# VH-VL binders against Translin-1 (tsn1): the designs that were tried, part 23

Target 1, 220 residues: Translin-1 (tsn1), of Schizosaccharomyces pombe (q9p7v3)
Amino acid sequence: MNKSIFIQLQDQIDKEHSIREKLTAEVDLLDEKLRVLQLLLANCEQNLENQEEILEALEIIKSKTRGLAELASNFPYYKYNGVWDRSIQKVVYLYLLASWTGRLDKSLRPTYSLLSLSEVGQILQVPVFPEESTFHLSIEQYLHAVLSLCSELARQSVNSVISGNYHIPFEALNTIQKVHSSFQVLSLKNDSLRRHFDGLKYDLKRSEDVVYDLRIHKLV
Short names: E, the ipSAE of ESMFold2; O, the ipSAE of OpenDDE; V2, 0.75 times the mean of E and O plus 0.25 times the DockQ between their complexes.

## First folded at step 7 (VH-VL)

Design b1 (framework fv_praluzatamab; at its last look DockQ between E and O 0.03; V2 from the best seeds 0.00; counts 0 for: pae E 15.1 > 2, off the site)
Fold by ESMFold2, look of step 7:
Parts: sequence; structure tokens; C-alpha cells
Structure b1 (fold): chain C 220 residues (1-220), chain A 120 residues (1-120), chain B 112 residues (1-112)
Amino acid sequence: as target 1 above (220 residues)
Amino acid sequence: QITLKESGPTLVKPTQTLTLTCTFSGFSLRYSGVGVGWIRQPPGKALEWLANIYWRDDKHYSPSLKSRLTITKDTSKNQVVLTITNVDPVDTATYYCAHSYYDLWYFDYWGQGTLVTVSS
Amino acid sequence: DIVMTQSPLSLPVTPGEPASISCRSSQSLLHSNGYNYLYWYLQKPGQSPQLLIYEGSNRASGVPDRFSGSGSGTDFTLKISRVEAEDVGVYYCMQADQTPYTFGQGTKLEIK
């Protein structure tokens, strides 16, 4: 038997593991910054002084996402995209949240709405719907990010009542209702995305309950 | 029920410092997002914004008056204080304090106003 | 500073007739976030101002539905579909897009 055939196969396996390790190391650095931004945005309703920290974190994440995009473009996209898929969903989600809450720029004026996939791509300077299999923001990443936004809005709606901000619950409900209606029209072929969407009803219910309790309070 | 009331002198001499107090009830500056602003209205003229202060002590001043204005708060007393230094007759106006919220950016509840006359 | 220009400055109206007040800003009040930071206030005789319309078109709590706001960017309109005697006073528009927050000159609505 020619033992060199298996040595050549092992060399190729080793090269592929080396590529995955390099990509994973870069994704781990991105994830570290994502945790920082997520913490800042979770409490942003109560802390106007952290806006410069949020803007800096957004810029660092943009830079690291671009760096990952450049590194990943040296390798076949669909062979390695599993390394960053969840982290890129988080990047999109946090940009959606920053926009909704008014933390994407110095204005501090909430949009109470969704950035489009195209707008997120423009902000991050990352392709959307590329002609070739290169690094890009996918529709599935965006749709998962939208659903994650709704979960966070429902959570912040509850917290805003505790802190005395009664405007946020009504805007959160409006957004979650629009997402729920829009997703019902979509033909969801991805089983993971369909399961994520099935959970939206709990976010909607919780947001509705917050608004209902506020309305009953005004009747008393 | 949100209410605000302005208090301070009705007559002040030129060059003196004008100190106005807004005392309010039905809300507190310990609550996230809550703020109080000051607006004035010279007799027969339009409204003019002066300053805002928010629950975390973030302060905004009208740029043309910033060197003469100071806004402070006492959360435990439900009070906000506006100070205007070196007054002159152009500062004669009715002074209002008003409730604000940072993500609404407008004044939804106003005090009754207090007329301050600056003259020798 | 953003200059707010109202017209007319004086608006005599017969009761039951419609009224319209224009407000123009020197810069667009449509923020990149999609909202118009334009507000309308009414100051009735001897009273402090009260909020009528926020964000260009939304009625504040307790404001009758005969009041409506419209417009975007630099041109905004307050309409009263049927003027009543209680509507007498001075109407102000205000921008809150940039500091300093600035008011229009006021429009005095009075009964003929």
C-alpha cells in the first residue's frame, strides 16, 4: 500500500484545521467586543453618558467585521461560514438595536424602526447578495437578527415600566406587531428560522401585557 | 398629576443675579429620562428656550446665553434652579419651567409662569 | 440656529370656519432617523402654553380631533377644521431637531 497517499490527505486536513483556527481566533476577538456592546445597549435607556462608549464599540465592531470579511475572502465561503455565522447575526442584531434606540449616532433620537438589510450592509461596508460565494450578510442572518431584536425590545419594555419610562412599551409593541405581521407573509423555508419565528408570539404576548397593564393603571 | 410652579423675585436690578426655583410634583428626577426645562417670554414677544436638565445631571443651555446661565437640581426637594447673572432690562420676561422627557424632546407640562421685571 | 417662520401672524376667524397656520423651518426637521422634530403649542389668553401636536402630526392627549398637523422636512401646517371660541390664543411651532430649541413668532387666532 502507498502510505504517501494518506500522508498527503493528513497534510490537507491539517491545513484546513489551521484555516479554521485562524478564522476562529478572529471571531473570538469580535465576540469579545460584541459582549461589550450588548451590555452597553441593554442599559442604554438609563445611561445617556455612555453614548461615546457605544459609538466607539460600534466602530470597533465595524472594523473587526471588515477585517474578518477580508480574511474570510481568501477561502471558500460555504466551507467556513459556520465559523462566523452566529457572530455576524449578533453584529446585525446589535446594529438594529442601536438604530431602534437612537444610539447609532450622536442625535440620541430613537428610530423605533428597522434598518433594512441593505442599510446594514452599507453601514458595515459588507456585501449583501454577492454574485460570487464571498463573505456577505445573508437574508437568514438578518431575519434572525430581527427576531432577536423583538426579544430584546420586549425585555426592555418590561424594564422601562420599572424605571418609569412609559413611552417605550408602546413603541416596542408597535414594532413587534409589525414584525409578526411581516413574517406571517414570508415563505420561511429555513427550519431554524421558522422555529425562531414561532417564539415571537411570546415576545408579542409579553409586550401586549405590559401595555395592557399601563392602560388599566390609567383607568384606576 | 404633574404640576410645576416657578418662584423667585418679581423685581431685580440691572447687574444683579436672578435666581428662579421650579418646584414640582407628580414626577421625580430620580426616574430615568425625566427632565425639566426653562423657557421665557418677554412681554408681547415669542417664547425663548433657555436650558434643560435631566435626571443624570446632563445639562443643555441656549448657546447665546450660556455664559450667564446655570441650571441645577435638588432631586430630594423636587426642585430645579435657574440662575441668570448680570441681568439687564432685556431679561424682563415671564419665566416658565416645564416637564420634559429625553426621547420625546418637547415640553408637555408647564408651570403657570412668573413675571420678572429688571429695572432700576 | 434653525429659524422658524410662521404665517399668518394674525388670523381672524369666523366661528365654525376652518383655519390653517403655516410653519417653515430654515433647515429640514426630518432627522435621519425618520422623525420630524416639530411641535405645536397653544397659549390661550392669560395661560401658559399647552402642547397640541408632537412630531409634526400626532395629537397630544386630550386635544380635540378638529386639530390636525401635517407636513415634513421644512414645511408644516396646523389645521383646525371648525374653529370654536375656546381656540382663541397664540399658536407657536417649535423645533427640537437641534439646540437651541427655537419657536416661531406666534400666530394670534382671534374671533371676527
Scores: ipSAE 0.000, ipTM 0.465, lowest interface PAE 15.1, mean pLDDT 86
Fold by OpenDDE, look of step 7:
Structure b1 (fold): chain C 220 residues (1-220), chain A 120 residues (1-120), chain B 112 residues (1-112)
Amino acid sequence: as target 1 above (220 residues)
Amino acid sequence: QITLKESGPTLVKPTQTLTLTCTFSGFSLRYSGVGVGWIRQPPGKALEWLANIYWRDDKHYSPSLKSRLTITKDTSKNQVVLTITNVDPVDTATYYCAHSYYDLWYFDYWGQGTLVTVSS
Amino acid sequence: DIVMTQSPLSLPVTPGEPASISCRSSQSLLHSNGYNYLYWYLQKPGQSPQLLIYEGSNRASGVPDRFSGSGSGTDFTLKISRVEAEDVGVYYCMQADQTPYTFGQGTKLEIK
């Protein structure tokens, strides 16, 4: 057995490891910025006082995402996408949330509406339907992000009632209902996505309950 | 198809307790937003709302009759029960149960009604 | 309790002619959310009431377009553009702004 074969394999292992480290480093930086934006968007209609901070955070995340895309474009997508999938999903989620809450450019979509995958790609200036070998926003990432949005909307519906924003739960329910109906016609092949979708039923119910409480008191 | 049907005694003596049952189909009180209400109509007179119950077991009563009214649901049987204690001839009326939603304060489907006469 | 007052109580109408029923509430039914919690029902002879109009101006499902509701606050009107024989019955307005939900006296529409 030629020792050279194992040396070559080790070299390949080292190379892949080096690539993963580089990608991970970029993802880590991205994750730090995502945490900041997540905190800023923790409430759907916070005072527009933090709008500038939100826009700044969005731009930073856009820049970091593009940087990651550029770096990742040098490598096979499906070999290394595990390094950034969750983070990119979060990026998409936060942009969906920002748009939904009217914190993003309203010329793209009205408040309380859902950005499409194409629109998110356009905003981030990242491909959405490219060749498989290039960095892109995947359909699965987008769908996960949409489900995450629904969960967050259900959560924030309760908080919005406390803050006196009674229209938020209604809009949230409307969005969740539409998402739920839309997902039902999809042929989901991904187990993770199916599991995540199963959770949507709970979010829908939660949102319905909040709206009921508001309606029974004629607040909405 | 949503249907409701009222059942119970058609003759009750004063001071007795009247128990009416609404049996329905085409919907369930396990579903979010679903509600059932009771409305009565004395002969030749206007309608009077009595009580509502919803899927969350939230109950609403006419304030003037609250002390005498009890509304309950049995989701498994698709039934809502209304109890009126200490009845009087003034309680003589056709009693209706009707379908409603939490966000719609109207009654869109009604039972045929059951005439209850209170007499000694 | 909110008192609902209908006018007229009796309404004889010639088929094909328009009809108008007024409903007044003792207090405003316009809620802070912008909705008027006023409803119209028709009870045909020997039948249960059926919903015609909800929230002042919205036709219920299956209700012909000859029926229309208007008004806000304390004054509401139900109009029938062309009365038909099937429109005979007692019309009730109802408020659901607060409990108890209360009905008007009813307006009996008859064919002349």
Scores: ipSAE 0.048, ipTM 0.620, lowest interface PAE 3.1, mean pLDDT 91
ESMFold2 (binder alone), look of step 7: mean pLDDT 92; pTM 0.940

Design b2 (framework fv_praluzatamab; at its last look DockQ between E and O 0.04; V2 from the best seeds 0.00; counts 0 for: pae E 15.1 > 2, off the site)
Fold by OpenDDE, look of step 7:
Structure b2 (fold): chain C 220 residues (1-220), chain A 120 residues (1-120), chain B 112 residues (1-112)
Amino acid sequence: as target 1 above (220 residues)
Amino acid sequence: QITLKESGPTLVKPTQTLTLTCTFSGFSLSRSGVGVGWIRQPPGKALEWLANIYWRDDKHYSPSLKSRLTITKDTSKNQVVLTITNVDPVDTATYYCAHSWYDFWYFDYWGQGTLVTVSS
Amino acid sequence: DIVMTQSPLSLPVTPGEPASISCRSSQSLLYSNGYNYLYWYLQKPGQSPQLLIYLGSDRASGVPDRFSGSGSGTDFTLKISRVEAEDVGVYYCMQALQTPYTFGQGTKLEIK
């Protein structure tokens, strides 16, 4: 069938729109689960009552993320990544937080460590550093997630003091300091990341202040 | 102030089961990050880690003794119990329980220890 | 298992003089978070062990500043700048990077 150029263009527009709708639908489902996990991880203190719920939420998010990855793998990554970037960033963030707080890894390993991008990919069973045309966890998503983690750690440090967990602020500060130092050696080309990194200075200061107070009171 | 105290039999016969209780005060095993560990020391020898239990009921055992060890907690009584089955004279030692932090993995407060002799 | 090796096993020291104890691990105790999971304990005669140093270099509460821990990876050192009579006992290094936690043989510090 000899279609006019404009008809062909309209067909392409309709196709792209349909793809975006499908992806958005999956992302929306994912976002709902992310909200649940975020609430569960709202404090660094783990109790026995919510540990099972946390693990369940993590598994659900993993499943949803993999589903999204499978669907998205059918399409050019950089054409549609705007649909899921924020959500995937949040996925990575929450897994980093869960791991850092000891809610993800139950093995006898040192806590308060930062998962690498590769480790997150392995846990989620999502590719990292693949062909650019396929769905993957990006470096940018990971870096944003790390910065988000630092902000959250700074926030929860204050709460941890109230609850008598005086070791948390110390570990938080250590993590934030290391992240800050690491980011300083990175050549960030993304404006969004640069702006987000600028906010880390505030988080670092907050964390330092909390630890300073604890030291004065000889609580750490 | 944190204190721990070990209690149990001081003499056990071979093949019997040794049950030791650690009673503590000044902290709770309901608190995040808190744990209790057991360490033993044969007379004139070095220290040997046995087992840890934490607030979320995570349990860790020495692999060489895992089949014989059971560690449990009663948060309401501030007690941790260690059970060792099929004891042998080689199990003769001073047994310590100690306060531990999950994040640092050290023992910062120790009980006075209880000497257990395994002999026929 | 990670093997911890201390040296020397016996350490006679004159009061006021410095002392140094070495601890080596069969594998690196440095974790990805940047901490070395190496600990030092002192067991005074007739007493329970007490924590001196945690995470390689941090002094536990109440520990005098004459005690210091250093090192990273597989080689660690406990130093006492000026030995006092109250420092007599057996010193142990311990790793807690992985189970089982393992201790060194102990170093017996005595006053000459």
Scores: ipSAE 0.019, ipTM 0.557, lowest interface PAE 7.2, mean pLDDT 90
Fold by ESMFold2, look of step 7:
Structure b2 (fold): chain C 220 residues (1-220), chain A 120 residues (1-120), chain B 112 residues (1-112)
Amino acid sequence: as target 1 above (220 residues)
Amino acid sequence: QITLKESGPTLVKPTQTLTLTCTFSGFSLSRSGVGVGWIRQPPGKALEWLANIYWRDDKHYSPSLKSRLTITKDTSKNQVVLTITNVDPVDTATYYCAHSWYDFWYFDYWGQGTLVTVSS
Amino acid sequence: DIVMTQSPLSLPVTPGEPASISCRSSQSLLYSNGYNYLYWYLQKPGQSPQLLIYLGSDRASGVPDRFSGSGSGTDFTLKISRVEAEDVGVYYCMQALQTPYTFGQGTKLEIK
């Protein structure tokens, strides 16, 4: 038996491990900044002074996402995309949240609406509909991000009442209702996405309960 | 008021194809989030899930039976059809169809069931 | 496949007494969305199954308050606070976390 064929197989195994390690290192650096931005946005209604920190974190995350896209484009997309899938989902989610809350730029004007997948791709300078198997934002990542946004909006509805902002629960309910209606026309065969969508029902109920309570006390 | 009723043969010979029809009222498969599932129960045994079909024609099959099962719908007739090929005596069971929600995938309204015996 | 194991398999009860049925799954039914994908059904003699409990603890419409579900992850319990004659039948747990959806073996509740 020719031992050199097994040495060649071992070389390929080592190469694949090296590629995954390089990608994982970049994803870990991205994840660190995602944790920071997530904390800043979770409290952003109560703290307008943190806007420069939010904008800095957004720009760093954009830069790191583009760097990951460049590195990942040297390798087969579907072989390695599991390394960054959850982290890119969170990038999309946090950009959706920043836009909804008015923290995406210095204007501080909430949009109370969803960025489209195309708009997120334009902002991040990352492809959405690739012609080849290259790094891109996937439809599934975007759909998960939209569902995560709804969960966060339901949570923030309670806190906005405490802080005296009675408009946010109304806008949150409107957004969650639109998402719920839109998802009902989809055929969700992916188990992970299907289970994530199951939770939207309770986000909707929580948001409805906050608005109902405000209406019976004549606050909205 | 949601009702479902199973129909089909009561006696089938081994190797034949078993065709079961679920006729329902009180809901439509054109409604978002709605589906119909098939579950069977061999005499004296536990329930066994077979297949689901949902309003956008997405279909789910028990993996161990997938090669033998086909589920289809006719929304205009309020019917769902289950076909099981190459039956054998282990397929003897009461067959139920049930209303299912796409959310959380549970069965809230069941038909009366139809007993199908596969002779040995 | 997720294996669902019920105990006891036979449960004789005096009317008015409490009853408890256990269901254990071979893997956790608690998904990261916070839901337990576990359901309880009752099949009364000569009847089709009927839904009692969904998502581990939520009572289906029309189910009396004497029925309650509890548990999380791999260990679930159905309790009947005061058994009535109409409660006789076979109780099944079911998981819907992943296909194939699987049922427990059943617990036959009988009046002594």
Scores: ipSAE 0.000, ipTM 0.497, lowest interface PAE 15.1, mean pLDDT 87
ESMFold2 (binder alone), look of step 7: mean pLDDT 94; pTM 0.952

Design c1 (framework fv_ofatumumab; at its last look DockQ between E and O 0.02; V2 from the best seeds 0.00; counts 0 for: pae E 18.8 > 2, off the site)
Fold by ESMFold2, look of step 7:
Structure c1 (fold): chain C 220 residues (1-220), chain A 122 residues (1-122), chain B 107 residues (1-107)
Amino acid sequence: as target 1 above (220 residues)
Amino acid sequence: EVQLVESGGGLVQPGRSLRLSCAASGFTFSDYAMHWVRQAPGKGLEWVSTISWNSGSIYYADSVKGRFTISRDNAKKSLYLQMNSLRAEDTALYYCAKDIYGKYFSYGMDVWGQGTTVTVSS
Amino acid sequence: EIVLTQSPATLSLSPGERATLSCRASQSVSDYLAWYQQKPGQAPRLLIYDASNRATGIPARFSGSGSGTDFTLTISSLEPEDFAVYYCQQYSDWPLTFGQGTRLEIK
């Protein structure tokens, strides 16, 4: 039995809606855990006793990211990747932050260093350069996450002075300077990424001002 | 008991093909990345290929790229290596190995098979 | 490609002695380094993963240390069964690479 073209169009619309609802439900569960980890890492300079909570949150987020990857593999990647794009970007960002602050167990880099895209993929057990169109971490997600890290490092640099932790501002400035230099040699044609990078100069200036203030007051 | 058992090795002439198999038991095969590693007579270990748990990511050593194809069948708990255009330098003992806990990447190879011998000679 | 260079190529020691085996990477691999033991006619055996973690069933006399580019496998008191070839292997980036091996021989 032939269906009319309009019934067939409605069936397709319903199918795509159902797929997006399923994916969105998983992303919403992931987002709940991302909020928890973000709060824990925002206070990590002030609360040295929250390490077990941070490790638990990291493991939950890794597990949920792998679960999302498994679910997403059942559907065309590029049709639905917009559902998780921002949430996966935040996963990458929070892993970069956990690594930089020394709160990530089995980090591929020492404290105050940046993980590469491939290293983040190894830690999360998620591909980065698949030969087939499968769930993966994109270069764009990683670059946005690095820029978000710099904004947070500038913010924590300010707060670390208040807390009396005077070495963090120097490490933050060093990291932001290296990111700024590296991004300047990139040809950023993506409007969203270019606008995000344009804001990096304010994070750099804020971090520079903190270090300058420490030198003027001879706190280091 | 976690086991890997390779088969399909043999003596072949250059330019011919062989298909290696690896049968897995005693663990959830579909949770792990799997590897092929070879060892030429009297030589060290050489990584050949890795396949992710769902076949979504596949990697090859440059020496075999374009000639060898790794694959897996999770329902049959089996790993395969199709070796085409064989050369004398492919002569080696071929091991199948399980990643310790990686699905997409390597974190170390904790279980190895006994190996299957491939000899490529005129 | 990350090259792993092991030294010495051959280490001759007696039972009861301490063995120190070195592995140097051409670029940082953080702590993503494993050590394997291989006896003649046998498959490799995982000893250490993530630079310092002993695999299941590995005796306490085996220990790994290092990070970045310089790694050490230490056997605190050699037993007769420890005389074998030892390989380091990095899994920080593709392609996966092994060192050329250190042969630990009885003196």
Scores: ipSAE 0.000, ipTM 0.426, lowest interface PAE 18.8, mean pLDDT 87
Fold by OpenDDE, look of step 7:
Structure c1 (fold): chain C 220 residues (1-220), chain A 122 residues (1-122), chain B 107 residues (1-107)
Amino acid sequence: as target 1 above (220 residues)
Amino acid sequence: EVQLVESGGGLVQPGRSLRLSCAASGFTFSDYAMHWVRQAPGKGLEWVSTISWNSGSIYYADSVKGRFTISRDNAKKSLYLQMNSLRAEDTALYYCAKDIYGKYFSYGMDVWGQGTTVTVSS
Amino acid sequence: EIVLTQSPATLSLSPGERATLSCRASQSVSDYLAWYQQKPGQAPRLLIYDASNRATGIPARFSGSGSGTDFTLTISSLEPEDFAVYYCQQYSDWPLTFGQGTRLEIK
């Protein structure tokens, strides 16, 4: 039986809606865990006793991300990536932060460096640079995450001074400077990313101010 | 039905101690972070303390650090706030609140008790 | 700490009107923002969490929007029971902080 054009269109709309709902449900679950980890990593240098909770949260997020990846791989990436882009960006950001602060594993050794996109992919066990039609961590997500990290490092830099960890601001500044320099050579075509990058200037200034204040007060 | 019931409030002199309790029911208490929030008479809300589901993470407002101790007994489904060295500025209605999300922190509070009043006065 | 500034301090409206409440953060809190309603003599009630998610049992006339530093609570059509004090709260960083509140009163 032939359906009218409008009935066929409605069927497609319903199908797409159903897919989005399924994806959104998974993303919502992921987001809940991301919130937890974000709070745990907030000023994490002040409390090492919550490391077990952090590791557990990281593992859960990894699992949820992989689950999302599996589900999403059934659908065209470009059609539905809007459902998870921000969440996945946050996943990457939090793992970058965890690694930077030495909270990624039991070693509790800060690296004060950036995980690469490939490394993040390996840690999360999700594809990077695959066929564009399948779920993957995108370059844009990673770059946004790096910028978010810089903002967070600038913020934590201030907090670390309050806590008496005077080396953190220097490490933060170093990282932000490197990121800033690196981004200068990138041809950013995404307006959102450009806007986000513009904010980095402020973060850099904040970080510089913290370090300069430390020097003026002879705390370092 | 999720319910929180605070107790232990009262009138005390400055420098004294008081222990607040919060009895939880209607949900898996051990799966949620819990919070204390206070409200001085005619004033806004002020966060006091947060404790994770397993007490692994504890946070305090600067105004109460070193004086207040948050704790919980998951077996008894109870939250506690030991308040030492009380000051006049600690006078407030103290609410216990449940975190929105299970197992881990959301830091939003979806259920509040009716509060218990603490008055610190000479 | 992250300072949340609510505006206006007092909002005078009539039933049926649209209410728009603002909450501005001193720094980005992403979407980690909640809105609470408090009536006289009652405990706060969660309205919105994660900036735009309506809590269970909250009427559809309540909606939240915003991200980063600027947030808005909207009541599309005020009911008599909506006149109360409203607080925003961030949970992006420690310490948890509340706005100073907006009092919604009957004109």
Scores: ipSAE 0.025, ipTM 0.616, lowest interface PAE 5.0, mean pLDDT 91
ESMFold2 (binder alone), look of step 7: mean pLDDT 94; pTM 0.957

